# Designs tried in a protein design chat: VHH binders against Putative methanesulfonate monooxygenase ferredoxin reductase subunit (msmD). Part 2

Target 1, 366 residues: Putative methanesulfonate monooxygenase ferredoxin reductase subunit (msmD), of Methylosulfonomonas methylovora (q9x406)
Amino acid sequence: MTSLARADDLAAAPLARENCAVSVETKSGVFGFDCAPGETLLYAGLRHGLTLPHECATGTCGTCRARVMTGEVDVAWEEAPGAARFKRDKGDVLLCQTRAVGDCVLRVPAEVAAKPARHQIPAYRTGLMENIRRLTGDVISFEVALSAPMDFDAGQFVVVEAPGLEGARAYSMVNFTRSADRIELVVKRKPSGGFGDWLFGATAEGAKVKVFGPLGRATFHADEHKNLLMIAGGSGIAGMMSILASAAEADHFRTRKGYLFFGVRTLADGFYLQEFAQRVVEAQGNLEVTLALSHEDPAGADHPDHPGVKLASGMVHEVAGRAMAGRYDDLIAYVAGPPPMVDGALRTLITQGGLSPSAIRYDKFG

## First folded at step 1 (VHH)

Design a06 (framework vhh_7aqx_2)
Fold by ESMFold2-Fast, scan of step 1:
Structure a06 (fold): chain B 366 residues (1-366), chain A 125 residues (1-125)
Amino acid sequence: as target 1 above (366 residues)
Amino acid sequence: QVQLQESGGGLVQAGGSLRLSCTTSGRTFSDYAFSWFRQAPGEEREFVGAITWSGGSTDYADSVKGRFTISRDNAKNTFYLQMNSLKTEDTAVYYCAAKTGYSSSWYTPSEYDYWGQGTQVTVSS
């Protein structure tokens, strides 16, 4: 599943023609950065190395909430779902939807740091759409050939801006490669998805897109030497594939255990099954993969065509909770999917599993 | 076709308790997932709590966690919302809702197939 920034482009006020100086007051002190004409304040701050809070980076969550203290700004999508309860008369905005008109001062109610690592600092790239392929009736995979290499951590995402479509959409990387000249992304079609409709059409192959990233904090690092729990629904599986690829590269499952639960409606809606079966074999007993079927009872405990993939009936967070009872020691959990699924998983892991919130890394999409 | 009917609402003092009931008619009760929503005057309908068709999982809005408990009784084709430590901000019309099959979305009213008529809960200080 993808997060949409906006359905329509509404230019309300003239934007600055030159860079604007932005000052941001945070719990950790005051930081400054420059914002380019037409650029959102979130992306401007992130590319200057500031760890500004964000989740979707496209208007549907509330995590990039800030207050404009002084100066003029333009809000690209005033009706954004993430801003539904904001005090707009007091200057509350979503940084991912806000552009500077002139110099301004912001207040961010969070701890912020200046990030020292250059390889992981978000940046703009152009990309070419390539290798668009349908994985199921409503799931499509595509690759973006980047204008410059991107170094990212497993579990991170990018936002993509397509020609003729308004706003940016967030997609987690499926692959994992240091200094990547190409990224693989996957999308599950939804009724309100203009990008999805464009992608499933005839004109997307070879199209030039704008990419900003890498983004996201739900990242895997093999040197933490933890057992892994991965719970994914829908397109949330994308980031888990990247984590599995990184874990394989580091030979992580030689000494650590992994548990992946992937929620789909029916057996026919499953994808990446061959890849899962191969990863299970390579991990020599230390990786378990379960496909959780929400709308079908499996005929057996194993996938008929991929014996290494287990089957279970139920919502993915409930299946994971039952299977993981008593198995939460020395573990980090990664959760990605729609908000209700993520919230259900958090409840299960914290209240039933006793897992610390600091041991849970999650992304909510759409 | 399923019909839902709420009962158990009323006036209660802050700190008190109420138990709401939702009785179903029609198809097998065990085939449905059930939720409670509430709506205060001038506000949108918001999620309160849910119990899955399997009965194996429950979920609650952050504002009611630890105070409210959802349960089901398959023999009576009824599910309940036990509301403890009630606050004045819990004042609302409470609706029960049902959806067929599985679903990862419990928070969106439009995902629900069947709705009750609503029962008023008023919490006075």
Scores: ipSAE 0.000, ipTM 0.105, lowest interface PAE 20.6, mean pLDDT 80

Design a07 (framework vhh_7aqx_2)
Fold by ESMFold2-Fast, scan of step 1:
Structure a07 (fold): chain B 366 residues (1-366), chain A 124 residues (1-124)
Amino acid sequence: as target 1 above (366 residues)
Amino acid sequence: QVQLQESGGGLVQAGGSLRLSCTTSGFTFSYYAFSWFRQAPGEEREFVGAISGSGGSTDYADSVKGRFTISRDNAKNTFYLQMNSLKTEDTAVYYCAARYSGSYYLTESDYNYWGQGTQVTVSS
């Protein structure tokens, strides 16, 4: 009955009929888990409670690097950007792009924990596509009604597999609710973007998708009592919306400051502007939101239709660096977006802001 | 401009039923949590029921629990209060209210948008 893009991927795995036994050697010891036919090694390990290193979980970042010591594997995307410096002849792979063909032994050069009691363990759920809404000419919001509730932390993401499309795509949750029966996601359409094009088509509403999550370590916790810096580009804004929702629920901005910088090319590319203006009002002066325009000079300091949203010219990490000078006390920084933007923000926060790496949480998408 | 508009109020006999609707405009409906409040003559405004932004969580005042049901229809930008087994003590002006998503709240000061109110009168 359910039509999933993952079923096409499973059909492409010619020799795997049953679960494969996987052993992973880590700095913290040896762990075992089962990998389902056509399942990537990263998702298999994560759903067994192993804290395997990952960031994008979709092939671009390289953090899920591992070495295949024994056994046969299939690499779904050999040209993945995250694998550019890998020693493939020595068995180097990205776990998010690698499927087991039989039993195998992996080496992960990192400390890995098993089944931490305080963290949500990722799992597969079936999702029903609902409430697909066009926010702008090229930005679309949608909800996924989940087959089972998902408890997640603000800032986390899921990967979604759509019918007829190859591969999984990472999307941060826009909403925040404990034991969520629905998740809200947003995508900006790109030229030749298969998932975006599918969403803009007539067949997406009511479609069944496979969802894996929650994923990500760039999570907000109000009980840390920190000021918040949020730097987002593109779809990275989604996780910041979830953080803002969680902060509002905890009344965090009653005593703490928040600073959100959202990078877009032009004023016309801005979205969630009404939502930002509303959050600024609710925070009673303790939240500042700035839309950073990289390809346009704003006519004024404030958005003409949303006075609570500030405007600035420049790359988002440079705008944030200028605005935040001298204001890094008691602060956790959250950064989300494509790898080049995240890398630029990290450089600014560490070199210009003097921020400790332990005070920076980030996710790289795309 | 944000607007909330109640409908469905009126006169009903004790033991009867009414369904109130709150139609909204000027914001993205799915990003908001919603509540109903009521104010009886000569009394302060009190909480009646709430539904979360996801729709997965509801809460009710003890006085209406088991008799009233709150629901939402994201496709129609509308949320509802189904009132069953009405009592004379349910006579009040009923207000719909909205707060930006993440959680629903029980105090009136937590809601930024309010409707004008609709009268519900329950006769003995």
Scores: ipSAE 0.000, ipTM 0.105, lowest interface PAE 22.5, mean pLDDT 80

Design a08 (framework vhh_7aqx_2)
Fold by ESMFold2-Fast, scan of step 1:
Structure a08 (fold): chain B 366 residues (1-366), chain A 118 residues (1-118)
Amino acid sequence: as target 1 above (366 residues)
Amino acid sequence: QVQLQESGGGLVQAGGSLRLSCTTSGRTFSSYAFSWFRQAPGEEREFVGAISSSGDSTDYADSVKGRFTISRDNAKNTFYLQMNSLKTEDTAVYYCAADLWEGSYDYWGQGTQVTVSS
């Protein structure tokens, strides 16, 4: 296991004691916002309603790249993977890892909107940990009861800060409701240090956590009336469950088709299988779910205990590419997982599937 | 599939150095991010350090920053933990780990004992 999203673990220079005024120059004009002590510039801008570019929001992807034009800033994680190609001597920073020391001016070379009509503005909420359940030997689900309702789009995620644990961690919502009093999240346990180990301990149930969100742009909207392709590896399945729940509420699969490919190592590593089987039945032939096994050959084409869940051997993006040949019409693809899987899926969808980049929505984590 | 094997552990005096190696079997060594963890007697496993698949990014636990260095050699299918200025508190079984997919795959070595005497 690799822990690359641990910005709060790094020793940092002393931060400002008061709020700092931030000005951001964008392709859409100049916007201003206040940054609180210890707050990253990305979260500060987002909670003021600015659609600042972001993907992981935790230091790995590089999408929240900006340039510091004037003013002093503190970078919480100077070796963050997303910053590896930056011109740091020219002021390039990751907004998700950067805090203001005083008033500053930033440049973001992107179109940015302020409080657009369909935008759910991210905010800080307190949560209580509840209903911690083991789904497999190393996969655990939990719910967070929120201090205030969160309205979000299917496919979005939050960052969670647990007391006594270093750093913020990004988790896609598994559930979907119009005004959520609670959110459901899922993680795979890592034996050493971190959120997974804490969840498997006795002290997590009822613990108070800090939540920031909703975040993310790989969102599902039933009013687009498209067929859906969903390719997920590992914890990337979480957002796909939210998409399926939203699609069910909208009765989307009455007239549209869905294809879900979920990559796991072995048959025993599969989870949400009963829910997949039920969703397939409810969609009346318009939803197909395939569990792709990368390290085990299935005994048959269908899951022995979960009718309606198909089995295939191989890496999930390759399984999806083979199964989807000739089926890319009128389709939006959702891809979620670690960068190598997402990059493989993007290559397959663009080169073999002929999909426009605008028809592909993805989240890279890790 | 990836199989991991640690080596280089042993007994060392406080202030000394050890280099741990983790050799992997498998065809896609360069695709993995690698980590070192340790577990002291009666305690849970704790993170020590990590190196990204590109090798361009490293991360360390606060207790070892400035003393330990993680590195990788893709040509040898091996990654390392150089441990300098060892303290008695560094006594633990050290485990190497490989991660191909976030939350999907965890490959672990069997561990190598490091004992630091005062």
Scores: ipSAE 0.000, ipTM 0.118, lowest interface PAE 19.8, mean pLDDT 80

Design a09 (framework vhh_7aqx_2)
Fold by ESMFold2-Fast, scan of step 1:
Structure a09 (fold): chain B 366 residues (1-366), chain A 123 residues (1-123)
Amino acid sequence: as target 1 above (366 residues)
Amino acid sequence: QVQLQESGGGLVQAGGSLRLSCTTSGFTFDDYAFSWFRQAPGEEREFVGAISWSGGSTDYADSVKGRFTISRDNAKNTFYLQMNSLKTEDTAVYYCAAGLYDSSGYPEEYDYWGQGTQVTVSS
């Protein structure tokens, strides 16, 4: 009856390339699922319909925390930022970084449902890389043609595993289509980023990738009849584009207000500008889009080539806070981007905007 | 930063009552099980009571069953120990503790601890 987080006897055994049986103890009862060779416990549980807690699904947040009660597991990234507060010696793990070595028992300190009422069940799909194109000096757009259609909600993301690259990378869908046979993703190229470098390599176009999703809970629902505030930095704009597409299909801005603030370094770093201008026109005054320039002063209040797009100088969360003063009524806020930007926006929304945490939906990337 | 802060300790006469509070921050309160432990001078830290993460079950040491009640207030991120019919042998430093797994009697199963509050019961 002694429980071990790792079993020394099993650690020496050869790993069978067969499924492992996983039992998870939750506030809602005990659930079982199979974990395939090489997949993480988070993805295994999610694809069996369990609503396991998660945010980033890639090791940076900590929301997918769990405890290994019995059995041996392998942690792919032990130094993951999301695990900084966890006690590994007590079996604490991030489910998105943990793979089963054999049958195991987990404890998840959350309410977990076996059948989500509102979200689609995540699944693996094979994808083909298509239409890889540069949007700016360091922003790349690409499409993935899926082996089977994916139903998703606006604001959701997928994780992508590329051949020859270790680990999964999270990207929000840019498009919005029910039963999507293709998804559009966008990434900001990092100076040391293996995935960004791979995208411009000779083998990326037409390459087979593994896609897992849809993931994420920062989703837009037109039937909530709320005004929308969207604050995005860099590639965090991806999910906002999906939300705008869904809002347009629902004719949401005919009766509700929308405010989008998109933070970039300079005017030349702005993208999707023509689409923003078009959506502003279609919303008949009920959608405002502002491009916030952190490292450049704009020559005027409006974009010279896209009059429907406003320009402002400053950090995106500060620009949003100033512009939104007195406008937080009946509103859901969506925030997406790198952690420092998201944290700044959350502070502004809570302290200046008086928004409750339940009215704020966010994703942190990088 | 994770913090657990006890309050409500002090001096009380035998037969009296005290209510201890533990206010928490830096984690999702609703996801944790909570316990109280105590340590008398020259003794090891012993279990007093626990409440599950669901709030649906409670456990108590035999020495305090029927006299002490543990409860939680998720809206205030605070949990409590109501101590009734206090005895001189209840004199100890009382510690609050939080853990991801429901436990009773094993300090090593708890992830976070308060700094302790003194309870003194006079004859």
Scores: ipSAE 0.000, ipTM 0.330, lowest interface PAE 12.9, mean pLDDT 82

Design a10 (framework vhh_7aqx_2)
Fold by ESMFold2-Fast, scan of step 1:
Structure a10 (fold): chain B 366 residues (1-366), chain A 121 residues (1-121)
Amino acid sequence: as target 1 above (366 residues)
Amino acid sequence: QVQLQESGGGLVQAGGSLRLSCTTSGRTFSSYVFSWFRQAPGEEREFVGAISWSGGRTDYADSVKGRFTISRDNAKNTFYLQMNSLKTEDTAVYYCAAKSTYYGSGSYQYWGQGTQVTVSS
């Protein structure tokens, strides 16, 4: 008899060809949704309107931890940093890295709700890479022209999947507009970052990418009428720019105070400085922006080329802690950056600032 | 990264039984599918059977259904092919293989060196 199947033929056939039925047990009850072939359980649940826990949505933070109770799943990224402390023998997985192989039952140890607003439900879009521009030696901005408009809240992010690169990368929107046909994103190049290397290359402009979003729970709402504290390191500044744009649209700083602390290594690593200076002027004394230099001592208290931007020496969360002493009244804090910085800021805000955890909104990424 | 090593091949009479073992080294996750393939003299390599990491799913080539059973022992980092009611047509070099399904249904990335099974009449 002739061979019935070859290795290459089998390798081309996915284990899940049809949609899988997924049941998720939560503190708020049991929810059901369908997972498409090749789709991660996090994205499947989110696009069905479930508020599944997540932060990075790309394998690094561990917030989308769940347990597989019954059924079989496929875990995409073997060495995901977010899974380092998981009890894998008991079925612990990251939902952002996990695909259904058949019908399955999950347990998520969190409160989960169904979203009522359709326009806020995450969805897949195709995008075209446009207007790629270097902001510093290691920072690049780009725009993605979307196949369909996206309505999002200030502070939210998307995941982008580039051709030829494995996995998705999370980027907060820099702009803010309702029904956005285009989003602006920014990335700081890391030595190990394949996406950053691709983006600095010749083939990124005009490339077709896949976009999933909007994502994230660390969102700004002007109708809460709170003072704002924003602490950002590296690419975490992107979401803060979106928050500032939303606050400006709502004329929020006419009656409320804002404090932004942006951590960079040196003065030369600062970006968006002209935009910060303009926002400070428009806020008429109600917005303060400080650039915190971790690896350089500033020659003066103010940026030499950008009046209205203050300079301070130190790690951004420590600079913020010193500057904010006695200024935590009626305030929501937004914190975005690498986990050590975010954890340091959370300790300062809770122990020195007396803020409740409910008044702190954060994203952990690079 | 995963490395695979087969054992248990040899000479067996038609109608007999043989169990092949494939020992894995390195970390394995639920994203791994473990498979057996074989290549008879002068023929192309063909699929024999597959098992998911959890063991919840198995698949077999029609030529071996009801005769061969694939299983695993995760505590020993080993998966097996139990071959019963062997026929002369089962004579082949048997390979164990593993694939991660990360970013689509990728090709089998990890292969053993093969073990000879000879079924005499």
Scores: ipSAE 0.000, ipTM 0.134, lowest interface PAE 18.1, mean pLDDT 80

Design a11 (framework vhh_7aqx_2)
Fold by ESMFold2-Fast, scan of step 1:
Order: sequence, then C-alpha cells, then structure tokens
Structure a11 (fold): chain B 366 residues (1-366), chain A 122 residues (1-122)
Amino acid sequence: as target 1 above (366 residues)
Amino acid sequence: QVQLQESGGGLVQAGGSLRLSCTTSGSTFSSYAFSWFRQAPGEEREFVGAISWSGGSTDYADSVKGRFTISRDNAKNTFYLQMNSLKTEDTAVYYCAAGPTVTYYSGSYDYWGQGTQVTVSS
C-alpha cells in the first residue's frame, strides 16, 4: 500500500511485496481480503469495507478479538491490555495487533457486513507533519497534510505511525472539513509516550507519517436535531472541537442546546480557551462551556481571561453530573477520555440522566 | 440496534439469593456477547461476569466466582445473573452491557442498561 513513508519508492514494483490472502468466518458469512506485509489484519479488513468489530484499534480494548483458525500470524504486541484473558494456545488474537505471515483463516464471533459507502471506508494516506505548536507545558498541536483527501464525520479519529516508532497511536481530528486535505491533531505528553517525546523533539516537523482512517463511531450529525452534551478529559477534547466546528457550520446551536465539560488538572493546563469563548458568543446563550479543575479550586465561577468559559472544581464527569441534573431532554452525549473517566460518565448518564445507550457515544483512550 | 433494560434488583438479606434479568429489544440478540458490571457507592464500575454470543464461554470476577452464574435465553431475548450466597459487599448498582465480543474492559461494550440497585443487608 502507498501510505507508508517509503512506499512510493516501491509502488511501481508490486512483485517485491507479498500480499497474504485472508478469509474471515463471521456469523453473517465468509469474507475475503488481502493483507499487505506490514499491515495489521484489522486495518486490512476495514479498508476492504468490512465492518470488523473495533473500538480503540491500538491494543488497549478487546473489541477486535478474533481467532486464527489456520495460517501463521505475527502478533506485534503480545502483552496488549485488550488480550489479557485470551486463549493464546487456541489462536485468540487482537486483529489490531496481528499481521499475516502467510495466507490465513480467521474467525470473528460477530455479525460483519460490507460497507456500501466508499467515502467513509478507512484507507491509508501518507502525511507530512506541519505546524507543530506547543499549547501548554505538555500539550502539542500538529497538522498532517494528507496525500489524498479524507472524508470523515466529526468525532472520528485516525491512527498515526511515525518513522522509527513502533506501533500506531489513535488521535481524534480537531478540525472538521468534508474532503479534508489536512487534519489537525493534538497530543498530551504521557510519561512513557514515545510519540509525544518525538513530537517535542527537533525531527518531527516535515516528517512523513502513515495515517489510517477515518475510524470511530462517536460521530456528530446535525440532522439528528439533538441537544449535545460533551464530556472530555485530557486529549479527549480533540473530537469535541471537531463536533463544535461541525455544529457551527450547520448553525446547530441556533435551535439546540450544547453543554461542554472539559477536565484538566489546573487552570494553567487549560487550552482551546479562546476558541471556547468564541463558540459561546456565536451560540448566543445556547452553548455552555465549563472547565473542570481536578487539582485546583477556582477563585471564581468564570475564567478570568476568557469570558464565557465557566470554572468548577472536581472530576469532569462529577462536575457534568451536578450541572446536568434535570437537563437531559432530547440529548445525545459524547464522552472522550481515559477509561476511568469515561466509565464514571457512562454511569452518571445512564443512572442519573436516564439516557438510552443509543444516545451515548464514546471513545476511550489509554 | 440493541436496547437493554435491567429488572430483578431489590433488598435481600446476606446469604440470600437474587436473580437479575436483562431484556433486550432488537432482532440481533444472538449476535451479541453480554456482561454484567456493578458500581458500589464511591467506587468505579467493575466487571462481574460475561457470556459469549454462542453461550459456550462464561467469565467471572474472582470476587463472585462460584456464587454468581450468568446465562442467556435467546428465545426470550433475555440474559440473567443468578446471585447466590449474597454478601453485604455485593451491594451495588448492577448494569448489563452488550457488545460484539466478551471482554473485561467496559469500553468494548456498545450498549448499556439503566442499572438496577441491589442492596444486601446484614
């Protein structure tokens, strides 16, 4: 495939690359697809339009569990958290961490369908790293100029592979544009995060990366005409920015209400504050944005430098629960962040909010 | 397209038993794996038990193994949690969940119920 950093040099010599034939047995029948030598089975199936089960697409969940029935495979991350209870001796694998060594047969214990819509089928693209900017002491924003336009829904993410770094990392798009020639992503530096460390270094600007997407089900559609609740922790704010951009383009908050809760440790850790303030003004009272501080008590109810951004003390899902009591009518909730925060938010939305599971859309990031 | 609704919660004495039911709506019940999670006051949501789409595999948290049994009835679009030898520490809100495969990770489940309170008194 032509999306790897050095793939273009070999694109005219396909015989130098061996594709493996993959057959997947599902509850809805048998499907076939080709897997490229360096490609994971999940990405291979997805780009062929198959609705293979997945959530994180990067090894932290168990949703892409499958069984290898015949054939040899290579598991890139055998200790992946999503595989903790797998029957490895019986061939259980995470498709997002597994590469074919030869032709193979898989079993996926789920209904799988072929996608009818081409523009939303995930695909590989090469990207150029551009406009790398530090937003806080540990948050970096960057843009990726794509080799081909990507049509995506607000709230979706991509996985990015950087040269010299093992594995793919999932990042939600911050911007929203149909047929995007550029995507904006944001990363919060983790203590053990190789990608974050690479971005803070001198060699990332202008580097070629491999991008796969769009991925994810936590998508916003203005034609649903729903009130929006957005709960975000850390880098989970990225997808919410995309949703806000799509909502603004559709003039959604002229007739619908929006509530955004963004969790950070301290006031100094807040970012996108000017953008939030502008969105609040544009929505003319129909959008509320609250910055939830988990490790600092605010001196007042409003951000001193950004009018329209409210402040509250506490964990973001708890702040949201208190503020949203009695305000769950005709609403879709979007939740993005670390697993403990997402789980806490889901409990509050289901038990306190009485929301149907179909009205809750979420992404969990490690 | 799955909607989940719990029933069967309530007050029970320690050493007693209770059966929770999770009724699903939709024509794809047999395509999903199901699980039970619970959340005690002030704690995070934790895994209790799960059953595969075929019913051939079940898994349980160590704290409930041997006391709780998960089962499914595809003809009734319902799955169950039979809770025996209940302890005061089993007091929690119990949630049912549905997804394409069995996992201990709550984020892998696409659909969730509203929750049902179980209170075990001494």
Scores: ipSAE 0.000, ipTM 0.102, lowest interface PAE 21.6, mean pLDDT 80

Design a12 (framework vhh_7aqx_2)
Fold by ESMFold2-Fast, scan of step 1:
Structure a12 (fold): chain B 366 residues (1-366), chain A 119 residues (1-119)
Amino acid sequence: as target 1 above (366 residues)
Amino acid sequence: QVQLQESGGGLVQAGGSLRLSCTTSGFTFSDYAFSWFRQAPGEEREFVGAISWSGGSTDYADSVKGRFTISRDNAKNTFYLQMNSLKTEDTAVYYCAADRWYTGEYDYWGQGTQVTVSS
C-alpha cells in the first residue's frame, strides 16, 4: 500500500513472485484467479473472464469497491476520489488501484459471472498513437492502431497507459467495427490533466501506448429491440457515437425511436454536429438529436449550420426530462459524462421517467 | 415492513450452551450479510460475529473466538449464533443486524434478546 514498492531499487522492490493467487467472495459464490506482480486486481480478474463491477476503472467512481480480508496489497493511488467514503482502515479498496503483493482474499459486494456467453474478455495490447486532431479549443480526437484486433460492444471503453505518464486513463470508443484493428478515442482537456496536456502538446503522434480492454457494461445490443435515450456531457458523447454507429449497421431506427441529448456550455463547444445531422437524415424521423446549451441561449430552435440538430437552453438532464415527458415507453437509457451530470440524469430518469435501474446503463468519467 | 426478530435467549449456567436465532422479513435475505452484537448493562454495544452473503466468510470478536459459531439458513430466512462454553462475562442483550455490503454499516437491527449466564 505504498509508492515505495514502485522504486527502481532492488532493496525496496517487492519480493519476486510470478503470480499471486487471489480468492474473491461475491454474491454469486467464491472465484479464484492469478494476478501478475504489479498488475491491478481489477484487470487481473477481468482478463480471467470474471465480470467484476467497474465503471471508470481508473480510480474516480468507486464501483470496483472491494474489501481485502487477508493478504498484502499495494494501493497505487491512495487518495483516489472514488475511495473518499471507504473504510480504508477496515480494508476497503478500489480494485482498479490495488495491486497484489502476495496471495490475498477479497470480498466484492456484487453478482459476478465467470466467462459468460458472448462476453468480450479484456486483454492487454500495445498501440500506436495516430491521427491526432483538434475538434474544438479543448477537445482532441485520436486513433490507436492495435497490435492485435479487438472485438468490442458499442458503448465499451479502454484504458490507455502512455509512456512517461503515471496511471491509466479511460476512454470510450467512438467507432464501432467488428474485429477492430484501430480504435478512435476523444478527450476533453482539463486544467490538471497530464494525458490531455501531453496530447495537446502534439508530441504524442507515433508514441507507443499500452491498452487494456474492452471494458464497460453500458453496452448497446440491437436485438433487444428497444427505443434508445442517450444523455451525454462532454467526452461522454464518445460512447454514444459508437452506439449510433452500431444502431445504423443494424438499421435499428427503421422500427425504433432514438433520442440523443448532448450537453455543452456554448454553441462553439459543440462537436460531431455534421455526423449527428447525417444520422438524423438516415433515421427518417426516428432519431432526434438535441444540443443542450448550459451557458448560452440559442437564437433559434435548430442549429444554424446543421439542420436536424435541435438546440435547447439548460442543463442536459433537465432538457432531456422536459423533452422526454410521456415518451419513456419500451426504452433503454444510456448516460455518460462527469459524475454530477450522470447523477442528475439518473434522478430524472428514475423519479420523473419511472425507469427501472435495469433499463438505465451509465458510465461516469471524471 | 422490514423486521428482524431474535429468539433463543434465556438463563443458562456457566459452561452451558445457547443457540440464538434471528428471523427476518421484508427484504431478500440472500442479498444481506448479518452480524450479532451484544450490550452488557452500562457498557457500549460490542461486535460479536458476522457472516457474509455466501456464508463462506465469518468473523468473530477475540472474546468469543473458538466458543461461538455464526451460521445462516437462506431457506428459512434465519441466521444463528451457537454459543458454547458460556461465561458470566457473556451476560448481555444480544442484537441481530443486517449489513447489505458486509462493510460495518448496518441497515436494520432487531429488538434484542436477553442472555443471562449464572455462576
Scores: ipSAE 0.000, ipTM 0.204, lowest interface PAE 14.5, mean pLDDT 82

Design a13 (framework vhh_7aqx_2)
Fold by ESMFold2-Fast, scan of step 1:
Parts: sequence; C-alpha cells; structure tokens
Structure a13 (fold): chain B 366 residues (1-366), chain A 124 residues (1-124)
Amino acid sequence: as target 1 above (366 residues)
Amino acid sequence: QVQLQESGGGLVQAGGSLRLSCTTSGRTFSEYAFSWFRQAPGEEREFVGAISSSGGYTDYADSVKGRFTISRDNAKNTFYLQMNSLKTEDTAVYYCAAEQFYDSSGYWSEYDYWGQGTQVTVSS
C-alpha cells in the first residue's frame, strides 16, 4: 500500500506553472534538461545526469557558478556567501540557489559530461533519522534509512533538508556500500543552532527528512591503482571513512600506500580512532594514520589508547606537508574540511608536493 | 587542454620590478582568458589581475592597479605579469590560472587550470 502522504514533496509553491526547459552551454557542448517548479537549477541538471560543478550545493561556496544568457530566473538566497565575487549585473548566479521562472539558457565554465560511466545520477529520496549518537561534545553521527536504495561512490555526499528548518546542508557519507538502504552521516555543531541544534534535541530521532544525492566529484576508485593521501579537518573526515571502507573492500592497500591526516583541536576531540587503528593493522604497514592536534601538544608520537594512530602537533595541512615531503609519487590527494584548511592543503600539495590539480580532489564545507 | 607553468619569481628590493611569465601547453591558447593570483603566508589566495581571450579587456585588484600590467603573447603561448614599484606587501606565492569564459574574476577554485606557483619576495 502506498499513500500520497508518504510521497516526496520537496517542491514548495511553484515559481513556474509547468516544467521549464533549460539549455546549458558548457566546454563539452550544449545540454538540455527540465527544471520542476520550485527546484533549483543545480539539482535539476544533476538529476538529469549532467555533471554540473558543485562543492557545497547549499550557497556557501562558488563552484556552481553559471551565467544566465537568456531567460528569467529567481534567486532564493541573494546574499549567499558563494556569490560575493560574482558579476550579478552580467547574469552570474549560483545554480544551487537559482530557480527558473521560464525557459532559460545558461553558460557553465567547465567540462560537463552526460551520464559518465563512473557517475551515479542524483535523485530525491525521503529518509528516517535513526541511531543518533554523540561522538564528542560537538560531533554527532546519525543514520538515514532511505525510501529507495542509493548507489554512490566513496567520497560522495548528500544534501539533507529537515522538517521545520529552512535550508539544506551537505553531509558526506561515512559508510560505503553499493545500493545503500541506509547512509551514515556526521556533523560538527556550529554556533547558533539550526540543523545542529535540532540533532542535539529530542525530536530528531525517527524524524522524516528529504535527501538529494549522491553528489560530489571527489570520488575514490580503486581501479586507478594510485597511492592515496587523505587530509581532513573536523567533520571532513566523513568522506575519508567512506574512502577507507571502499579501499578495504578492494584490498587496495595490499599494493598501494595510504596516508590519512585528521585534524582536530585536542586529543579528546578525536573520533573513529578504533576504526583507524583496525584499518592500520589490516593494511600491514601500507596505511599510516596521523591525528593532528591544533590546540594540544601530544605527550608522545602514538595515541595512548590506539597505538596504530600517530599523533602530531599543528594544523593538519602543515602536519601533512612535513610528513609527506618526498612521498608524493603516484598519488591522488583527497582534501575535505572548512575553506581555510582546504586552501592551506591545496597550497601545500601544489607548491611543495608538485601535484597537478587533476591529482587533487577536494570538498569545501562551510 | 591547457597546462600552466610559472617562471620569473625571486628576491627583489622594494621599489624594484619583476616580470612573471606563465607558459602554457595546448592547441587553443587564444581561446582562454588568463589570470594571476597570489597567496601570502597565513592568508587566503587573492585575485591580482586578468586578461580576456581577445586581449582587449584587463582587470586588476585595487591594491596593484597602476603598478602591475598583465599581457599575453599568443605566438609564444605565454602570458605575463609585469610588476613595478614593488612593496613588501607584494611578497607572496604567485599563481597563474586559465578559464575559457570572458569573466576571469572570482574565487580561485572556479578556474579550469592552475600553475604550481612561483615565490616572490620583496625585501625592504
């Protein structure tokens, strides 16, 4: 038995009466798709199989920048931080904050593929909040039981929209499984509430949420046969856990090296430490995990309760730079965390590591 | 596709001049707009200057306007940043970047191709 009351109702009041026809000019040619009433142009394009550029998908970065060439659009969040440098008078918009009023033509300054072989097509799903657990004073994990299975690549994220809260937030999957009926997410609480406050409250367990995904292009594929560098700050560790799970399933570290650097403020802020220690053991010397402490000086080089986890003092990108000197051969780097950390890591990887931008995959979360 | 490589960085006295070059590899140099960015220690990467694919439009950050000039040489697949009247505040790693569309100002992560950076140090 199905009920309309259980249907996905992601669209609010329609801005357009019917679907709008959208044409997008890219470096790879011109593509067309339909945008539903109330739907943002980014999500519309992505669910039609176009690999439109995105990072946060929620208005805080700038990666989904496009130019409106013709047609009328509505911008849901005109003050979005990601649009601060855009030439709005020339039609620059964030696709994740822009809805079509009628048919329109966009220009996207990027290579865009339609339904590439190694890409899962994003879709809307509903989910139920389950297994909400506090991992530290400011970090909470939760699972979402999905209305339909989601196939995703390690390193990808979803956008979650909670009942009664305005806006959506991007969270990387922590787990990895094909055709997932359930996803695990982790969040660090921000000052002044919203989704974080709701999660730390009594009403989140069992709540119905809206999920759009999978999203993100910073994906791990074991068949690339590369050494793996992972640099994560705070909740940016989520995608790295998914990558480690995928790598373990593929026995990747049997023949390849892995290096994980996880930045936290203090030893007490560390989490997933038992899983890191276990994966180090399973990799038989081919995986190194370092917890970088930005606000505490460790007494020793190894975690006292998890001997397989190394400790170092400093900002995670600086710790990674020192440890990785001379070790950038045959490597793909994955970087996830707040913008200042990601920018610092990218500078280190490019200037000290000599890595090509094509060998660096990153996500910025605001 | 385009690959970028900076050269011409180094140590210079305040009030001096330095010319950075960005050499590109690729068959379609003339269709790209080019930009220079810089990043000082502990700071975010900031826009310095840009030149359109036609060469007819240039844009500069207020902090360098009147002192720096961006130019391109399509025959050499190279573009340049001429830096005059250098100040200690100009000390940074300088990056060249390329994009296919006319508007070359914005966040550094929006650019299609990046060089690896070249250090410029201005002593007093």
Scores: ipSAE 0.000, ipTM 0.113, lowest interface PAE 20.3, mean pLDDT 79

